# VH-VL binders against c7peq0, part 39

Target 1, 252 residues: c7peq0
Amino acid sequence: MHNKIYNSFIDRKAKGIKSFAVLIDPDKVNPADIADLAAKCTAAKVDYIFLGGSLVITNHLDECVQQFKTLCDIPVVLFPGSPSQVSRYADALLYLSVISGRNPELLIGQHVLSAPAVKKSGLEVISTGYVLIDGGAPTTVSYISNTTPIPSDKDDIAMCTAMAGEMLGMKVVFMDAGSGARKPITESMISRVASQVSAPIIVGGGIRDAEKAYLNCKAGADIIVVGNAIEKETSLIKEMADAVHAAAPVLK
Short names: E, the ipSAE of ESMFold2; O, the ipSAE of OpenDDE; V2, 0.75 times the mean of E and O plus 0.25 times the DockQ between their complexes.

## First folded at step 9 (VH-VL; framework fv_inotuzumab)

Design e8 (at its last look DockQ between E and O 0.01; V2 from the best seeds 0.00; counts 0 for: pae E 17.9 > 2, placed apart)
Fold by OpenDDE, look of step 9:
Structure e8 (fold): chain C 252 residues (1-252), chain A 120 residues (1-120), chain B 112 residues (1-112)
Amino acid sequence: as target 1 above (252 residues)
Amino acid sequence: EVQLVQSGAEVKKPGASVKVSCKASGYTFTSYYIHWVRQAPGQGLEWIGYINPSGGRTTYRRKFQGRVTMTADTSTSTVYMELSSLRSEDTAVYYCARDWYDSSGYFDYWGQGTLVTVSS
Amino acid sequence: DVQVTQSPSSLSASVGDRVTITCRSSQSLLHSSGKTYLSWYLHKPGKAPQLLIYEVSNRFSGVPDRFSGSGSGTDFTLTISSLQPEDFATYYCQQYTNFPLTFGQGTKVEIK
């Protein structure tokens, strides 16, 4: 049980199954809408609920996690902007190290501070190499951390970064164009990374339609994460989920 | 001394709504979540949901989603549970209960209960 | 949802008797933290339920030492070492490892 979520990543990847994750910010979601969201996600067979954001202003994490766990059976994976944002009620925590930047605080500094709380929570901890890609708009993370994202056209840099993360023992690579990204990560970049990395690849940021989600999967993404587009139009959940699930196995 | 005091018994018709109150005292009202649990005649305890009095955020069991509304009044240290579209199956004693901590999920103090009878 | 089943549903006992109530969950209540989140309550008709035990074996403040809890995984036990007159009531186990929170169906301890 300790690696249930990670094992699901690995198992699905090995089978060529693509997964769809809905990203929800606990500070932005209206409690009144959570039931509807949970129902839609369930109906669409969403594979994961990613809960978190770049910046958490309020402490509603436990409530939000518990609400989703109460309303549906979809695994809840914490995707926090800070490693200290933990809830024992979640199914797993993506322990993010921003490896695209050179800020030591985001590499390990904040992790040292949060480690006791994370350990105490008992959560499944999934070491994650977070790779920030330029999405054409400044992200909250980049602004707060003063980190520079990898240019969108530098596939080799992204590849090398992901490779380094994997070789350092990170179990998952998360490529993110960021919240509100104008430009999603290119298929070429995803393919380049996927060709050199065996770890599950999560891709998020700027994905606005089912076609893009599908293409990213075909390029080598194992898990597609969508937040903003869903917030604007919840009807996209089903369309995107279906597209991701329809994506044929990627042969490496 | 921590106390939860609930409103009196209610008799309602099917389709109606009932609003039960739970007045808290003896502690910092906004520091503890309040849960609602009910017990139908001859049945066990059934968890309904909870409210964070600080901010008023709620979490409801799926079964009650859409029919239950919990609110908190910090000025009076009172939590309310409203159940709408009442059915005969909703006949039960309703309890408010304080969460041990924030949202730990078990209850150190309970109200005395409020009988709600739904009958035609 | 996690189902919690108690046994027996009812029992008759005398003052001074040792009473044992069992609670079984449909899945393990062991959390990844190493803790198991199961509680026991005492409930008398017309009264508020009272917390007896939390986290399987910890007595709540003011609870007599004749009450004890044990168990692990899916099987749990509440024991009253020597039943007292005030102990005749219905007892409930409750899991809070997973949401939604769920209770056992109750065990009524009656006077023999």
Scores: ipSAE 0.348, ipTM 0.763, lowest interface PAE 1.2, mean pLDDT 92
Fold by ESMFold2, look of step 9:
Structure e8 (fold): chain C 252 residues (1-252), chain A 120 residues (1-120), chain B 112 residues (1-112)
Amino acid sequence: as target 1 above (252 residues)
Amino acid sequence: EVQLVQSGAEVKKPGASVKVSCKASGYTFTSYYIHWVRQAPGQGLEWIGYINPSGGRTTYRRKFQGRVTMTADTSTSTVYMELSSLRSEDTAVYYCARDWYDSSGYFDYWGQGTLVTVSS
Amino acid sequence: DVQVTQSPSSLSASVGDRVTITCRSSQSLLHSSGKTYLSWYLHKPGKAPQLLIYEVSNRFSGVPDRFSGSGSGTDFTLTISSLQPEDFATYYCQQYTNFPLTFGQGTKVEIK
């Protein structure tokens, strides 16, 4: 079964079914809390667990992946701060190129160095065009990547960036306002991008309530990713999952 | 033919709960959301929330969060709305309504309504 | 919450009259998809509401041509070109661009 996780993105998009992903940062999560998080994600029918972040300093990635895989059946997808941050125990890797930026190391340079390890891992590798959108303040990803985010009101720039990424072979587009963003990506920008790409669209950063998650789905997002709000209040997992799933049409 | 048939009128005391049913027929039950809307005497229409009968996922208006529960039984094609801790202000006609495919938020077919009266 | 306000609250009219009801929202109902999500319903006491118009101007199946909807942004209008005996009812606008879904207060159309 090749490309199991990517095919789930494609199949759900084709059916208009929206997906909710919970982003867990191994550097921030207490190991003692993982069982509770896994239980809440299972009860809420969360579609994916994304593990990673802008910076993973600890050597706990493998342990975190293994805990989630032991505690629930939800697919674990790596969202690494660099392409070399892999765990062979995960289900898939978002192999991110920061296509919104002009840093050659984040566009392709680090990938050249990490490719042997990524191939050896046996992970499903999902080519992902990462589009950083201005969230109202510098974020960890903006600072570490040394890139200028696309301005929040420049819908056409975001659209052209995503369109170019897809034409260059990116299989997924990830629009991200960044961890700690003051404001989420606008529905106008999501809709503009969605009108021009066929690839699944992941949207994250600054999403703090169920209504915004729902409206982002209605604007054309396929997968909603939330990290910060859930770190502050895990009871939001069910509310946000319910809102995302309710945005999808119910077909046979 | 699409029909939504609701349970009969209820009279309740303050502090009690009420459970209203809405039986769907004439379409694929799990393919459409069911919303609940109420109308108090002399007032307009007020949206309460919805349920996706496929899997039972719900969203409630904040005002009703914690007092309302919606459930679906796919074997009988029936949605239930339970409202607890009733107050006199909850006296209203309660409607179930179906939303149209590929859109959420407008209602093509409605139940006949269920009058719930809360009085001492 | 987005408020939608109807005007007038009531009106008296005769069969054959042209009737116009307005609906004004507290903010634009234009969604980022380029669509505007506003609907109109007819409601008679003791009966279920009936959908007339969705997405500002689209008549629902079986709704007569005398009903038309128009508007954009914050201002919307339902027009009944020649009032019929079955049209005496209360009319509601409803927005579904924003959560929560909200209805106007209603406009009662009565026999003069």
Scores: ipSAE 0.000, ipTM 0.418, lowest interface PAE 17.9, mean pLDDT 86
ESMFold2 (binder alone), look of step 9: mean pLDDT 92; pTM 0.927

## First folded at step 10 (VH-VL; framework fv_inotuzumab)

Design f1 (at its last look DockQ between E and O 0.19; V2 from the best seeds 0.00; counts 0 for: pae E 11.2 > 2, placed apart)
Fold by ESMFold2, look of step 10:
Structure f1 (fold): chain C 252 residues (1-252), chain A 121 residues (1-121), chain B 112 residues (1-112)
Amino acid sequence: as target 1 above (252 residues)
Amino acid sequence: EVQLVQSGAEVKKPGASVKVSCKASGYTFTSYYIHWVRQAPGQGLEWIGYINPSGGRTTYRRKFQGRVTMTADTSTSTVYMELSSLRSEDTAVYYCARDYGWDSSGYFDYWGQGTLVTVSS
Amino acid sequence: DVQVTQSPSSLSASVGDRVTITCRSSQSLLHSSGKTYLSWYLHKPGKAPQLLIYEVSNRFSGVPDRFSGSGSGTDFTLTISSLQPEDFATYYCQQYDHFPFTFGQGTKVEIK
């Protein structure tokens, strides 16, 4: 069971199969609605549930993970806002370093503090280079991280940041416009990054419709993550999943 | 050397509340979750929930939601469990028990001595 | 809720006997990490429960070698290879893979 979730990322990338992840914030999800959400994700063949957010401090993390694990077979991957947000009941943890920023605590400092607990958890730990891209307005992530996002038109900076992260040992690159972003990451930037890194690329933030999800996949994203739009309208789960699954790679 | 010492027995009327304390010693209080488990007369063990003393994060079994509150006081290394709207079926011995780590491991290596709560009209 | 059912509910045995207690879960307790989250406790009247076995087969510190655990998936066994006078007690299995955590109904081991 070592590296099972990471291996699924790289195996699907190698086959050109795109993945759709639904991001669920434990602090915002209504526990009474989890069964309906799990059923919708199952019917849509969602590939991953990402559980977490920038401000996740919920006392119900374990319960949320366990409910999804009971109600469906979809892998649950922790997407923590801080390294202390762990649950051994999940399938894997995205161990995020904010490599786009210059905040030493989010680069490595918090990881030093959390490493014993993360190791004790027994979780699959996936080293993830988190690249915050300007989404047209300050975001919760931008404020909480005390970092300046990469400008949305600076493809070369995003590319070099991702390349450096991969060279330093990051197994996954996560390009994120942030929760509440007014505009998603451009297809040009995604394509530029995808042309220069081999690591699986997760793209999220500001994706509000199936066409954008599809176009991001064609630009070279491997995994599309959507949370905000689905929180507002769960009927989008099927539409976005279908679009992601229908996409064929155009840039690799 | 690890010890969990609970408050003494309590007798309550239906509709009242009870607050049971559990004082920890012999280890780093904030590094371990504390669970509560009860045993009604002639019955088996029933898990109630847990608290992470570090951040105060709690998880409660659904049947106790809205009636149970767990808190921790790091200055005294003490956790509390309060159960409200007591019913006669809440008569039980209540145990606190230690779980390892920042996350729930779910098995309990050290237990308090138990606190008998009797709900009688 | 995941049901955890023990059998037998009680048994009578003599000192030196080999005793086995089974525990069956209504769902698999195998986590994606490859670990299985089932534990066993000993409980004597008037005392707190005492941990014997965690993660199916790992003896807790200070637990005698005569106690062993085995099993996988949904079926688990606690074995006492040679029953001692202090082993007459009620034994509980507990699953901690699924919320809420649940205990078996108990198996009382009595002196013949």
Scores: ipSAE 0.005, ipTM 0.529, lowest interface PAE 11.2, mean pLDDT 86
Fold by OpenDDE, look of step 10:
Structure f1 (fold): chain C 252 residues (1-252), chain A 121 residues (1-121), chain B 112 residues (1-112)
Amino acid sequence: as target 1 above (252 residues)
Amino acid sequence: EVQLVQSGAEVKKPGASVKVSCKASGYTFTSYYIHWVRQAPGQGLEWIGYINPSGGRTTYRRKFQGRVTMTADTSTSTVYMELSSLRSEDTAVYYCARDYGWDSSGYFDYWGQGTLVTVSS
Amino acid sequence: DVQVTQSPSSLSASVGDRVTITCRSSQSLLHSSGKTYLSWYLHKPGKAPQLLIYEVSNRFSGVPDRFSGSGSGTDFTLTISSLQPEDFATYYCQQYDHFPFTFGQGTKVEIK
């Protein structure tokens, strides 16, 4: 399983294929709904299941991972907001460094603490530059970490941040407006980042319809992540997945 | 001493449901997952699924989805497995088993004595 | 699903004999952590299965020294160095690295 998920990111990007990921919060998902969600994701040909939350309240991660792995064949990628969000049964872990902020704990401190557990898990670890963009609402991450997001209109700052992350060896750039974002990341910002970064670009936060998902892909996003909208209306899974899969990137 | 004691043999007709119990003792009930495994006559062991007695979260093998329901009663330290829409192929000895834990191994260190479920018209 | 196949399906042996049972999985059971998630069970009719070995070679508490496990990747072996009267039973290997968990078809050790 070594580098399997990352290689899939790279391969799909190289081919111009756009990917759709459904974000599931283990603390919010109703266990009774997991089977239905898995079925809908499978039917919609969802490319990845992202599991994680910004704050772990309960310890349901392992069970959630195992349930999805039992119910469908979609790769399960951990999107952890804390060091405790690790499960050996997942297919990969996005090891997030919040490079948009200046909190040393989110840059490396928490990684040092989590490193033994992560190593023990045996998971594929994908170094990820996490770029928090202002979504018009405070996020749990920003509040807990006292991290200031990049303003939504500062495309150049986002670009430079992503560039720096890539040059530091981070394999993936994750641009996130955060859970509950009122403003999704603009297409201009995505395009600006994509023009200077060769690493796969994941975009999440505030995506509420298929059109926006599609436009983000056209702007240069490689993977679209949707959580809240799907939680509210699971019927959107198919619509968004189709839109993402139909999208093509802009020329760099 | 860790013990898992299961309910007695059941005879059911096709289409009916059966509910097997597994009473745990000798350890902290909510600290260990309980799995269910069955063995049809002349066949090997088949994993069905498991339940976390702490909170009652379940994970079922795909082939049993929609027919199996596992529950836990913390007050009596008892886990239940209910199988509905019974078929002749469901005739088997059903076992509950304790899981050591997912963070280390996940092997089944203790088993119940088994419950024979016979499905016949 | 990961297929687990045992060999032989049955064998006849005498008390004191060395018995070897093999188990092969369709996929490697070596996890990136370095652990290999393969276990062995002893099962007698009308009784609860008993854990013998976990993680390929670790004897469960109370299991006699005559039982040993070995192997790596996809090929595993359970060995009984000197068969005892109480060892006549069916043995199963089980993988628990991949969901769903799966068992071998069993190896019945009978009295010769």
Scores: ipSAE 0.040, ipTM 0.648, lowest interface PAE 3.0, mean pLDDT 91
ESMFold2 (binder alone), look of step 10: mean pLDDT 92; pTM 0.932

Design f2 (at its last look DockQ between E and O 0.67; V2 from the best seeds 0.00; counts 0 for: pae E 7.6 > 2)
Fold by ESMFold2, look of step 10:
Structure f2 (fold): chain C 252 residues (1-252), chain A 121 residues (1-121), chain B 112 residues (1-112)
Amino acid sequence: as target 1 above (252 residues)
Amino acid sequence: EVQLVQSGAEVKKPGASVKVSCKASGYTFTSYYIHWVRQAPGQGLEWIGYINPSGGRTTYRRKFQGRVTMTADTSTSTVYMELSSLRSEDTAVYYCARDYGWDSSGYFDYWGQGTLVTVSS
Amino acid sequence: DVQVTQSPSSLSASVGDRVTITCRSSQSLLHDSGKTYLSWYLHKPGKAPQLLIYEVSNRFSGVPDRFSGSGSGTDFTLTISSLQPEDFATYYCQQYTHFPFTFGQGTKVEIK
């Protein structure tokens, strides 16, 4: 199907069904643990594997995608630090523009250079407005992006940024406190953004427990992505997936 | 010229293991993936998995997960495939093959001569 | 896994004959890039398989132009326009659009 992954985002949002994504950095995951990780994600009914990070090497990315594809049936969505880094074996690519920042390289510059390779990859390309929120500490994405994150208490700035991204054609909004964040994005900010955009909203960064994942869903997040907490403790996969899935409305 | 030379035929009993070697020459060993493909008597070709000789990373077809181990020795430009817990249906000719391109492009430009592994009591 | 089925399983032909082998996949091999990833191999007993065709219709280096490939979607054909004595062998198609990579069961071309 064309747009199979994006259609799953909008179909689930229309039904009020929340999605849980596990973010895996192929440069940091222990190869010996990938089979166990895939099994845990399958058992927990994880909806997506987001694969990527701030720096990803092309050959290792292909191998990691292929490993997950042979070990489980969960869709693999690329979330690379560079828009040119792709694998034709993945299911989709989040084609990120850091719309919260004023770095022209991350807004459009790298995309101009990567577009031929992205087109040749044959991946489903999901235009994603990436909104970096201040997580209370320097993060890998803050350092690499050389941008000022939106302050954590400036709900209207985050909302206007996401709204502008949607109006400019972004199909998905990704609100991220960044890897290593001390504070996750507030439920108030999520709710404010959700009130003004119809696009699927991905929320990540600093989410350490199932209660926060649940509350973010109730505030209006459609997809919860967790990487750091799961790197430290893979047993959290089930707990967090259950909490996210429980945030769906009760069927009548 | 690119050449892949495999070890000789093996006869094994059920439950044993076999280790087949594939020595590469004529190209930069660590720049290309090596795949393993087998052909059982009267059957077609069956892809088993691959190894990236740069760092020794492997991917195995689901069917073989847990029974196959691939390793690479960069000092001798040699890849090894070990298949454990052998059964009679593992009787086959085993081929190593070089991936075209230096990543997992998915088709194979140069093949080894094949190694017959016979599993019988 | 994507199943790939060849037809016929065997055929008999004479030198100079035109031979056609078909390969059918259980799902489309058209990648969203617009490329189709299907290859053909020649295999003689006791010898290594030899690559003939990649990406449906591209001849590998050194392959004679009597070999041609065609097809799209789920249906593919290898054609040998005028059989030579060295062409009596088993032929395999292989898809590499989808992971894992899979081969057809083979087509044996024999002397009539």
Scores: ipSAE 0.038, ipTM 0.657, lowest interface PAE 7.6, mean pLDDT 87
Fold by OpenDDE, look of step 10:
Structure f2 (fold): chain C 252 residues (1-252), chain A 121 residues (1-121), chain B 112 residues (1-112)
Amino acid sequence: as target 1 above (252 residues)
Amino acid sequence: EVQLVQSGAEVKKPGASVKVSCKASGYTFTSYYIHWVRQAPGQGLEWIGYINPSGGRTTYRRKFQGRVTMTADTSTSTVYMELSSLRSEDTAVYYCARDYGWDSSGYFDYWGQGTLVTVSS
Amino acid sequence: DVQVTQSPSSLSASVGDRVTITCRSSQSLLHDSGKTYLSWYLHKPGKAPQLLIYEVSNRFSGVPDRFSGSGSGTDFTLTISSLQPEDFATYYCQQYTHFPFTFGQGTKVEIK
């Protein structure tokens, strides 16, 4: 199972299948709501559960992973904001390097510190180029990391950044406008990146409706990640999932 | 010395609820998960779920979802398991057990003595 | 769920005998970390189960050295080198590599 999740990314991308991921913050999710959330995700045929937060206030990650694993069969992928966010019961870990920034700690420093724990976990590790895009609001990641996001209108910078990440061996590109983003990533930027990158492209941040999710897929996103909008209105899970699953990629 | 002491045997009718207690001692109560496992007559052990006494977060096996409730009282170092809508198939000895931890092992190093729950009309 | 099957279901033995109990899982219990998460318990009627072995071959604190565990992948063994009077009980294996945790059906060791 060492590459099961990554292989699923590659396989689905190759087939032109778009994927929908629900992002859940273990520190924000109400345990009482997890059963209902899992049921809705299952019913909507959500492809992945992403678990992670920008700040780890409490250590509920393992419990959260276990809860989802017992409630549904959807792969659980860790999307950690810190090196301590690992659980051996998850299906994979997106090992994020913030390549949009110039903070050495987020490029490699934190990875060095977390490497023993990650290795010990036995998790499938998916090297991920994390590209932070300006979403019009300060993000926890940008604040804590002291990194400047790529301006929302600088498609070429995003493209070159993603290209560099891929050429450095990162297996996945994650474009993120951040939690609470006011402005989602533009379709233009997604298209520009997708035209030059063969790796699976994950897009998140500021996606509030099914239309935007669909358009992002058409622009070239392979996986759509939604958190905040669903937290506010869980009824959107089905609508967004359907939109993503109905989408087809733009020809490169 | 680590000890888990459970409440006494229960006899219930179908449709009723049962609440079994597990009092922990000899260690920091909030530092270890408590699991519940049952054994029906002539059958093996069946994992039910667990609770984190620190915060009271629970994880249940899917087949028990909606019917089992685990709670923890930190003031008395006691964990409770309540099973509702009881059926004859729920007749079993119920055990609480301490978990060493998820990151290193996850084995059950200490167990309660068990509580017999009999469901009969 | 991972199925765990013990063999035999029961056996008769005498004090001093070498006893071997096997446990087979429906899939490999080798975790990607390199560890294998299988435990053995001893259970006497009316008493709390007792941990004997964890991670295939590690004896729990206070467990006599006559108890040993071995195996890999899907096949595991608990061995009692010289059965003692206090060892007559039912033994269970448990896997905790895969969630949810599952147990074998038990092996009852009876006095011959």
Scores: ipSAE 0.189, ipTM 0.722, lowest interface PAE 2.4, mean pLDDT 92
ESMFold2 (binder alone), look of step 10: mean pLDDT 92; pTM 0.927

